VHH binders against Protein ECM9 (ECM9). Designs and how they scored, part 1

No score or structure here was measured in a lab: all are predicted.

Target 1, 377 residues: Protein ECM9 (ECM9), of Saccharomyces cerevisiae (q02202)
Amino acid sequence: MQSSLPLCREFFEKITAYLDYHDFRLTITANQPSITLPYYVDEKAHSIELIIFKTTFLSLFQEAHTYFNKTFSDQSGISNENIYYMTVGFLLTTPENKTVYNVHEDLLKRYFQDNSVLVIPDLLVKEVRLIQRLLCSSNNRINKSSSLWILYRKLFVLSLDANTLVLPDILFVFHSSGSQHFSNYYCWNTARWFYDNLPYNKRIELFNLTKRFCFQNVKDCSSWSALAYMVCQQEEKKTDNIRDFQRLTSSFNVPFKINKVDLNFQVQPADAFTQELVKWIDRTYAADWPPYLCLLQITKFNITLRIEMDSVLLTWRNEILNFEENSGHIKMINNTPIVPEKFSNDLLTSVNFAHFGYKKLFLNKFLDKNKKEQSDS
Below, numbering starts at 1 at the first letter of every chain, in headers, positions and changes, except where a header shows other numbers; Kabat numbers aren't used for antibody chains.
F, E and O stand for the ipSAE by ESMFold2-Fast, ESMFold2 and OpenDDE, each averaged over both directions (binder to target, target to binder). V2 = 0.75 x the mean of E and O + 0.25 x the DockQ between their complexes.
Where letters were taken out, [cut] stands.
Atom coordinates printed by the task and the answers are left out, and those that the model quotes come from them; centres of patches stay.

## First folded at step 1 (VHH)

Design f1 (framework vhh_8fcz_2)
Fold by ESMFold2-Fast, scan of step 1:
Structure f1 (fold): chain B 377 residues (1-377), chain A 120 residues (1-120)
Amino acid sequence: as target 1 above (377 residues)
Amino acid sequence: QVQLVESGGGLVQPGGSLRLSCAASGFTFSDYAMNWVRQPPGKGLEWVSGISGSGGSTTYADSVEGRFTIIRDNDKKMVYLQMTSLKTEDTAVYYCARDYYEGSWSFDYEGQGTQVTVSS
């Protein structure tokens, strides 16, 4: 009753206790017979790993759920601090529970209207640290959680109003979370939202990070989709993201005003990026679809870029014809190049079929009069 | 009253150089990051370069990296843009812009800017 949530509280305090280290990991592992501790902290010169044992993780789950169930039967002795710690336990174990997520968010909103609601020192600072560390964790259930990514947007908005000088490290979070989970949809969707709502200087930083990430992660369709969006810009989606930001600032009574001059800044020139991407594809001998889909998305519906692509189309067509003359026609199934069985053990020839196959797919889609995408971007 | 006054524009041949100046007044200059923004004829605003309040950090658009240098003099309340190897594509009205605060949430600027024309 007095400290009904000792595990939830302890993990909140432990996760938020350290300085802002970029190399902080949260790991869940099976208990070893030689270790009976609830968790272990592996602290090195420049890295910290908090290792939670599976039995302790299950105890944390049980503690949070037991308290939640009791709040329906006895509400007279409810402590806001205990409710908060309970919600932290849910964010760690069951982040997709919308009921508890709503309780957590409501409690934060009430705290920013009246600080006496929660007697927790530096709450916003610790909340930002907690959510960032969860999103950067190796646990794929947590780092891809739509609820946690939505909460991160809300914390960003709350940070604009607070005098605590807390600035979320968004660039590190996107890079780290993207690296922990291949094709992390909510990570890169949230990057698009930030891109549309950040000042131009921050937008170019986010763009450059996204571009570097994509060039290092050629197969990641989610990051490449975000990059194409940032280059091409869809005005209707941009308007939706800006309205969502405005809705959140109103909901939290944040006195932030959008600068219209900043909103009208032209970001990356699409033609310069298109040239860079074509050269990158040729130089790296790209054998995966996402770079080609990105190129298709930024050029197919832009008449000026389409005309400028004429020389590239001619060059790629000639390369394909020369390859097919020597190796046979490239077959496609479900928009994937098929490597003939006789070449399956020849790595170089297999890469050639993929590379020229995707160039062929790009040409066919670029020239398609229907202009309909075959995959959701 | 915040005032930003740009100068130093003019007509220059391709490959030439120009130095733009921005005189700031009405606020504590060293507390704000400063930016250069340009508007080519018939196009939208393009961010060119930024410099932190202390002058310790600079950032450039890809199109000008290696050709332009942003500098500030906090004692004189001035920010400069040194432009070299100018191209016809650099033709634009150049504006000086102030960040809302260090950490850049917003921009603010006033005035007519300074016209740069790169032509033979």
Scores: ipSAE 0.000, ipTM 0.172, lowest interface PAE 18.4, mean pLDDT 78

Design f10 (framework vhh_8fcz_2)
Fold by ESMFold2-Fast, scan of step 1:
Structure f10 (fold): chain B 377 residues (1-377), chain A 124 residues (1-124)
Amino acid sequence: as target 1 above (377 residues)
Amino acid sequence: QVQLVESGGGLVQPGGSLRLSCAASGFTFDDYAMNWVRQPPGKGLEWVSGISGSGDYTTYADSVEGRFTIIRDNDKKMVYLQMTSLKTEDTAVYYCARETEYSWSGTEYYMDVEGQGTQVTVSS
C-alpha cells in the first residue's frame, strides 16, 4: 500500500529539490488545467513557481490533519520520519498550530544533538530551503507566521555550526516576505533580532535593505518601526535579543562565533540619519505617518538631537501656519489629519492637508514627549 | 537593450475605470515576473501589483486588492493593469517594472528596469 503521508512527503521533496533559483514562489490557484494534476512546476531562467491547485492543497490539509488526529489518539507504532512529514504538511496549511510547531522543532533539535532521530539526508539544508520558501510565499497566513519566523532564527543558529556549510539568505527573505505582506510585523521584528546578532558587515547590509524598503513603502509601519529600532536601539531589548541568541546556541550545542565587538557597531549615526530622513520627508512631500513616527522614535532616545531639531521644528511650524492661514485649521481625529470633504476631489489640496497635518501631529507629539521626558528625569 | 513602454493613462472620474498597458522588448519576457509601481504627487514610489512569468500567480497591495487586476500576454509581450472603482488617492504616475534579481549583495526592489511611466489622474 502507499505510505501514510504521500502528499506531505512529496511537497517537502518538491519544495526542497531546487538548488539554483533567483525567485521561488508558492502559488495556490483555483484554475485547474483540463488534465487533472496535483501541482505544476513553472521553471524559468530567473524564477521557479510551484503551483498547487486548490483541490490538492485541501487534500494536503486533510492528509496532515487526519494523521495528527490518529497520532494524538493512538501513539503506538508511529515513526519519527512520518511525524516529521506530518509537521511539514501543517507548516504548509496551518502554521499557527503551536503544538505541531513544537513537535517539528523538537525533532530538529534532537536530530542535531543525537543524529539518530530522523533518517533524512541533508536535513538542515532542506529545512532552511523549506522555511525560507514558506516565508517568501504569497500565502499571508504563512509569510507572517510568528512560529515560522521564530523557527527561522533557530535555523540560523543551527547554520552557524562550522560543520553544516549552510547559510540562510536572510536579506532575500526579508525583502521578499516584506513585499508579499504589507506591515508584516513578525518579519520586521525578526529583522531587529538579526540586526542585534549579526556581524557588522551583514548588519550594514540589513540596515541598508531596511532603509531602502521603508523609502519605497511609506505606509508600512512595521518596516519603519524596525528602521527606527536599528538607528536608536533600546539597550534592554538588544540585551534580550543577545540572550535569546546565546540560549539557542547553548540549546543546540553550537559554539558562540559572533565577535562581541561587532555587536556594538552602529551602522549609521543617529544625527546623520535624522538629517537624511528630514530631507527625504521634505523632498518626497511625505503624506503618511510612518516616516514621522520613525523620526519621533529616534529623537525620543537622543536628547542631544533636540537642539539639532530646533531649526526643523521652526521651519515646519512656519510652513503649517502659512498653510492654515490659506486653507483653514488642520483637524485631527485619532491621530489622522482630516481632509475637509470640500477638498476630497482636489488631490493637491488633499495631499497638502495630509503632509502638513502629519508635520503638525509630529510637532505636537515631539513637544509632548520632550516635556514628559523632562518630568521623568 | 531592455525597453518597457507604458500607455493607457489619462483623466478619469472617481469610481471610473482605466486599463494600463506595458509593452516589453529586449529580454525573454516570460522568464521574469512583472510589476506595476506608482508615484503619487509629492510622495515616494509605491508598489501596486505583481504577476509571475506564467501569469498564474498575482499579488496586490492592500490598497488596491479587489479593485485592480494584473494580466499578462506572453505571446504579445504585454502586461496590463485593469483598474476599477478608482479613487482620488490612485492619482499617480504608473510605471511598469521588471522584477529585480535579489542576491546577497543586491539592493534593488522592483526597479531592475522601469519604463517612462503613464499619468493617471482621478478627479472630477
Scores: ipSAE 0.000, ipTM 0.108, lowest interface PAE 20.1, mean pLDDT 77

Design f11 (framework vhh_8fcz_2)
Fold by ESMFold2-Fast, scan of step 1:
Structure f11 (fold): chain B 377 residues (1-377), chain A 121 residues (1-121)
Amino acid sequence: as target 1 above (377 residues)
Amino acid sequence: QVQLVESGGGLVQPGGSLRLSCAASGFTFSEYAMNWVRQPPGKGLEWVSGISSSGGSTTYADSVEGRFTIIRDNDKKMVYLQMTSLKTEDTAVYYCARDYSDEWFGELDYEGQGTQVTVSS
């Protein structure tokens, strides 16, 4: 008897349905009290949500794994289409399985060399749509998957050669995925890769999105680290990202080349950004370390900006002294400002100790004469 | 750091009962859904049962529905599988597996060699 993958195929088809005119969301839930279906589509005027019940997702897991095991014992009835649908089931349930990821990638590579290998309509369009929707899902296991983010880079490269087809909506994906998972390392690491390989106009868009995201998510170390990277132009990492892009274009036989002129232009002058960040810190009364770490990374490793910080350092030193005269000396333990017990129930004073404490920590680290030691900490 | 240790397996006659136990450590047990999966000799992994982080929701594979019951004790950091009306087809190594979150299937994490259940006369 031939094995089929009805659930793997059905969810591939539902997730990749042509719904470009609506915001598409994928939700997995254990709640089924009033719904007897394995999944439900909640369609509204401007949004569509595919709600998949956890019991159905467990069945999807079993379907995919059962088929995978049968591929070693019985070769009859195995088609490339069935192998593809099985790999989709793994991407939804176990995206970190490298063996199945490799099978999925190999099928895509073979398909681009010979379209008869997989008889699936609009495969590249659906693949891009599938991976984007998975990366934007609420499932933290999926939205931070290193394998899915690597596949997304490869799909971006493939989309450059396919005449007239879908360019991935990278800006939406980074915003959505970043919002779904606090400090999503692979999301923001992939944003650095795109930043180094996009033409100037698209780099401006990605930079502005990253900056807005950081200002709205003060505690997110991963997004703030990516923003510092985009401002600093770290040549070693930029060279690696550009080489990776070139390797992928060669591997997929894509003739596209990035305009070298675009790669050399800074999106925002580092001095202008530094001034904006200082003003933002002061205006918002920032009481979390990531903005200060970003400022430290940008200014400390740039001699010109270091000199230009003299007026900021003087202003912040005077603010700290004034605060300490009125509230007592700010104590730091393991680089964290300590709120005195007498103020523990005073939210405003607690925020003040954090704000001026991090300004104090910034001054101490900035004024350290050994920059190399600080880059290792 | 995350550890899941299964116990309670053994040899049982068809129609018999066994209770499997799983001791969890190295994570906040009450925040994660838990699952039982099994691997019959020469076959792949088969999902058996799941329980939500609170214990308020349970689910079962069709092959075990009505015969198996999954229970958890968050204070003791234990999950159990009560098996009744055992069949020869239930012969397998049983693993308990942590779900990614309280509401999400995720990738299943399991530790050690599991516990062997053999149903034969």
Scores: ipSAE 0.000, ipTM 0.161, lowest interface PAE 19.1, mean pLDDT 78

Design f12 (framework vhh_8fcz_2)
Fold by ESMFold2-Fast, scan of step 1:
Structure f12 (fold): chain B 377 residues (1-377), chain A 120 residues (1-120)
Amino acid sequence: as target 1 above (377 residues)
Amino acid sequence: QVQLVESGGGLVQPGGSLRLSCAASGFTFSDYWMNWVRQPPGKGLEWVSGISSDESSTTYADSVEGRFTIIRDNDKKMVYLQMTSLKTEDTAVYYCARGYDILTGYEDYEGQGTQVTVSS
């Protein structure tokens, strides 16, 4: 194999090394004046971190773009392997370039039909590791890239026959990527897509991971929205995600079909989850809206849950009244609880204004929703 | 709002010279790499040249190296592309783009572009 793209090839090899390590971190950082190295590998017993310096990353950008420009003007000396390495450089530095993304995807499609198209050892395994590690990287441009998340869905579909993309990697990717970027929309949107298309046992694990992540990241509206979706079973969106999966299997000529009966089983009963969420809100004094919005969203589609909420509503109303008697009336501006100036330096009271304020907002929105639905009877 | 306004394009004969200008506003110009990118008729965007925020580093595509020079004026918030020995294959709409900033994730190709046509 020729290496006319030495940096693109080297970084492909470095990022796809250590295939047995799921805790692999890719970090892109400002270049230190005292460092002469292009990158550094921090190897520990159970984790690896590849640290790429900014100037080296810019050199990678230059190499990939220069080769791309040359390809349009002079096609002599071009191999599919070199085109592949060039596209890897773009995925690292310019994942928004749809033209190069399409070239990368086309090479993969052709490879899965005829493996002689790309003579790269363990290509499928390395491609999966590459994309997973990019999505888990510290660089927010890469870890939130819609193109990379779409490619990840496509790689999952392409891997079905080979059984190469295993659930533990999927779970690690969602947790790691979610942790690297606050409210990572495409990460958690992709989690919804996987939830609708995974078999029951794997769907349980993804649900449990999403729930744990939400409880640890109370302000993350994207993860909480995904959790609400997983509990509510919105059939229209589920149908869209299943159709998208079917389109991808057809597009890649993958002879795999999901068992639709299996896909219809609920992971956790909505009533059990509702009870758990209410107890969690009360125990933690949750002072941010996403958990309350999740609770509102799941009760919106279930009459039984709304009836079961009667005792919660009574308890929360009494708590709010007691708090307001002692601390004054909770005022709201644009659905946000306002802490009176006299309590601004009292952290505990400030948290309580937010907590009881969001309970008050929840009650008002819940009663409006319940009243609207009863008028339709 | 980030704004990039390109100017200086036109019709020029092969072997000729042109200077393109880009006026930047809406961001801290001195914090970002600035790039020139071009789109030839019927082709995608091609990266041409880049210059570091402190002017210490310049980079060029192989096709233009030795013929084009990228220049920056942080006080005026301007980036320029001095083009010499122009070839017919240099015909394109030229855009300036805020540099790829790995730490912030910013990249902006917004501008109306300036048309460069190299013909006899």
Scores: ipSAE 0.000, ipTM 0.183, lowest interface PAE 18.5, mean pLDDT 79

Design f13 (framework vhh_8fcz_2)
Fold by ESMFold2-Fast, scan of step 1:
Structure f13 (fold): chain B 377 residues (1-377), chain A 119 residues (1-119)
Amino acid sequence: as target 1 above (377 residues)
Amino acid sequence: QVQLVESGGGLVQPGGSLRLSCAASGFTFSSYAMNWVRQPPGKGLEWVSGISGSGGSTTYADSVEGRFTIIRDNDKKMVYLQMTSLKTEDTAVYYCAKYQFTSGTYDYEGQGTQVTVSS
């Protein structure tokens, strides 16, 4: 039964606190200490973690929903500032509520047209900080929210207006959010969108971050898929992402003109990257599928790269044959190499079954694609 | 019209600290994001750090994250780069740059300030 939203306001203020930490984390936990506290802050030299207890999280949910129900039923005594804090409570507890998300977005648009709508100092700065910290949170409901990632794109577009310019920490957000949630689809899908719409200097930085992340996170299918996309030069998908960006700039009346030269500049040639990836696979003895799938996707429709793969295919085939001759046939179950029980205590041989097994799977899929193309009438 | 004047560079030993300053004039300072970019000997320009017009948001290159801090004083029309734990790889001419995102380019008109990490 609260109309002033003290809890929604308090968490907004805590999350958007003046000091910007690169490693700010938001954690929701069911583990209550013996002393009853609504939340606590764990501060380190270069990081800060806001830990919210589940009971307090439920109170935040109740405060926001109660205010929403009263506002829907009774329009008297409405405060746009309180409506904003209510929407923040929803973004924390139920980020997929499209109705409240639309209210939040509408308030932001109205604020930029008429600053009297909301009396919140530095609103754009705090909004960018809020959404970045939510996307970097350890809560999987929040960090993979499609609505929050869409809002982040819109905030980025708003930041391009000379009168409201804010510099979002894009690189940190993708690295942090990707690290907090394994195979974060919307995180890495949004990275593709930014890659297609960023100026060349920022596109280089994003590409290098994505490549480094992939090399450090071999099992992450979403980041490896984004890396393959950045290398493949897919004109149709690029056009879709550019059109979406243009619709957003029009919607927010941002007079942004993209440098056409920047849009067509290649960050790394596909052949050079393919050679780097093959060498990386061999040097690291990669024993997980995503790098191989990336290699498959990059070579999929590029005839020149497919011809250049002939020497790699021959080398890998000979390696597989030699391994199978000495260790026995590599068995695959659900596209996963199986290590025989006999070798389960031999770590090197177990890694060899995975490594050569995925090379074998790559060869089979690469050759199957060639066969299907030849069989088409 | 637009002027950016960098200062504060010098010779420092590895592990040392320096604070770079940039004095801006000729534009509405608080309305523009400010950046630091550097050029190591014999290499191209590298973006180092950025700060929003209000000072509420900052961004850093991975190579300097946790070691450098960018701050601004809108009343004095100044932007600063606090550098700690300096490495030989940080040796470069440092430029203060106004970012023109609509054109996708950095506007840097200053002479830069030389940072040399050695000994």
Scores: ipSAE 0.000, ipTM 0.146, lowest interface PAE 19.5, mean pLDDT 78

Design f14 (framework vhh_8fcz_2)
Fold by ESMFold2-Fast, scan of step 1:
Structure f14 (fold): chain B 377 residues (1-377), chain A 120 residues (1-120)
Amino acid sequence: as target 1 above (377 residues)
Amino acid sequence: QVQLVESGGGLVQPGGSLRLSCAASGFTFSDYAMNWVRQPPGKGLEWVSGISWSGGSTTYADSVEGRFTIIRDNDKKMVYLQMTSLKTEDTAVYYCATDEYSYGDLFDYEGQGTQVTVSS
């Protein structure tokens, strides 16, 4: 095939269209026998879904790979626009291909040094929209891609040098991507990086989104770990994220255009958050470990919070003793509360065994960590 | 400081099986989710599988779902990846990672990981 790349270009344009909507989804599904279209657009009141059929996805894959192979063997008459569209096809079908990812990144880097390198209207805006929509995709190959999450950080850095207010819709991306994949490690690890490098007003928004997401997703270890990090603000890890940001700005020759606000200000005071989390645990009868682990982490190295926990520890201990008197001793196996077989059909009692079991586990671990930290100081 | 030591890799024929191990130290292992990620030759890091703190919840990349099983032993501070029906595309260096720690380069691995080579 020659250099037109019609399918790669068409999907780039389709995915980057509808700039008015934030809720854009990309779905890849098996062909429907009654539908002969290569793709379908499902428009709702406030959302757009682009549905690509597997046969069309395969054609996109083949178009991109055929061009890539031809480009390696014959470098004459190749346009940078066609190379760009080819790399977009790879990001859609094989985002794990580091060779093509590097070609894509290098082309963007050259473009931001010399805009004549790529004659694509509104390229930065479209590139940001493309990557955000891929990360919000229901396709697990795409939404958890380490390469795409790394590219997202780089696009944020490149956006700092833009003379236009072209900032990623970071909040929507983290919420959407986190919702598409349980315990999305790359998503929530990238959220920590953004938290440390965002201006204060955006850090407030990201913190509030992360907290709300955690309260709605009690079992999600990755989001709760990110929330604990945001509350504690471990200086060594924060320094590493800031140094990575500085490395990226140097790599792209991007000057700092946005002044950072005071990075030492907490979005929510740790004591206020701790009180909120304890109340939330009690109110909801939380029966999963991540909230308790979060509480343990935020109190671990803070002497004032550890002292303030004394009343909580006493209350929880008395609740556990009262429950055990009425329902029997809570047994723990590998840090998991065991629901006695006789109560397996009693939903309320089963939840209470988990709730008070995790409170019991928290007390044991809190007391052990408190003693250990005092001896280490 | 976090220490993660991967082992169990080797050469295996397509359709074969391998069990990878990761020994953890320097943090409260039983409180954190664990993950396996891999880096195929000439490619970037690819997330493979995750397991919750208790082992009660697992998740897998679509490329390995139904073929790989992630298991943990909190008493031994170990996480395992049981791999079956191996394909040439599974050839990679495999690393384990924890949700407790994040580094500037998304997965900052200090060890060599464990090499899995699937060859006919």
Scores: ipSAE 0.000, ipTM 0.333, lowest interface PAE 13.9, mean pLDDT 78

Design f2 (framework vhh_8fcz_2)
Fold by ESMFold2-Fast, scan of step 1:
Structure f2 (fold): chain B 377 residues (1-377), chain A 120 residues (1-120)
Amino acid sequence: as target 1 above (377 residues)
Amino acid sequence: QVQLVESGGGLVQPGGSLRLSCAASGFTFSSYWMNWVRQPPGKGLEWVSGISGSGDSTTYADSVEGRFTIIRDNDKKMVYLQMTSLKTEDTAVYYCAKDEYFGSGSYDYEGQGTQVTVSS
């Protein structure tokens, strides 16, 4: 290779090479004494993992930063392709560098106005693949990067005409990124944005994935907050997400018209979801707050759902009383159920204290808010 | 009526392998995510793995990632769990589970499960 940025280019090519794999993982790991390779590829039947060693990662950092610094001192021999590869190196090593992110985005915008600006085969397809795989990375600096999640929205808009960003990839990205980083705020905030802007059939699949992720990740407050949002369809935030989508389509000169029918479609009625969530809580003995908070959020300002909760409240109250008669009073400290020390080694009893404790907390918060709203009326 | 029939469990030594099978009927199989859920002796249900209706997306619990593989055959209406490098902690009754409502993520299972016992 004649490139001034051989490592940046090599990793761009490696990350974007494997078309058929939805389950692509990027791992950065410490060097092993027996390994002399800069990276290796672990290829399995349904997944592929690119493992980059720490010394190689540092060399990639050095290469990108050296080139960036040189551009301030001497611009002779600078090509748009080399600038692009340099920005890829920064996205891999320092995704929070907004200056280099802006350079990357500017090159993409110029390319979509005139594709002679950047001579890289299948650039849009490779850029989409690169950013998706970075967001699925095990590196927490990368998978929660606000800049990369914003770029993902922009790539979605740019891909509308080319049909390069497909729903199975989007679903995998949200699931994978959410799994790699607990309570990934930008991941689940971006899921809300996609939910508001996707056609109804694709919204169904994103809603289903979000709900499944929540039921599998009881403690993840960010995903549960996104799920509550999707059920409630908060009008102000929905309008903001739609305006942002329209702004992006205008800035990239993408011809697009929103179908008004799709904007009014609700994937699952709030009452049906509420019934499902209550049953799920009961069956799993949910021992963490986020499902209960979700239930509070979806019932907060809906009088019909609040009335329908009367039977649930009665059932849960009776369960709590029966549990306390047999096991002792449930103590709450800072909204957390306390497991008595005598039961600390009894996993089942500990889970039950948490489960009935959060039901008790839910009842107290639900009744307090309902009473206050009736008084304020 | 939805029917799910699990099979393939048994006694296996630590480090061994097993393939679990689930035969589904009574619903449009390719339209639903399918899951494997397990219940260790004396404990609650633990989600293990999920696969999308098309088979293009798979998900795994951290405890089984890299050791288990979920596969589906929509023509045969089958879902499989290939288990490798089995540990004593994998001992449980394994259930095949469909979403309770269309794409809900809440599990509806009708089978008796299949017992997996990992011991020397």
Scores: ipSAE 0.000, ipTM 0.206, lowest interface PAE 17.1, mean pLDDT 79

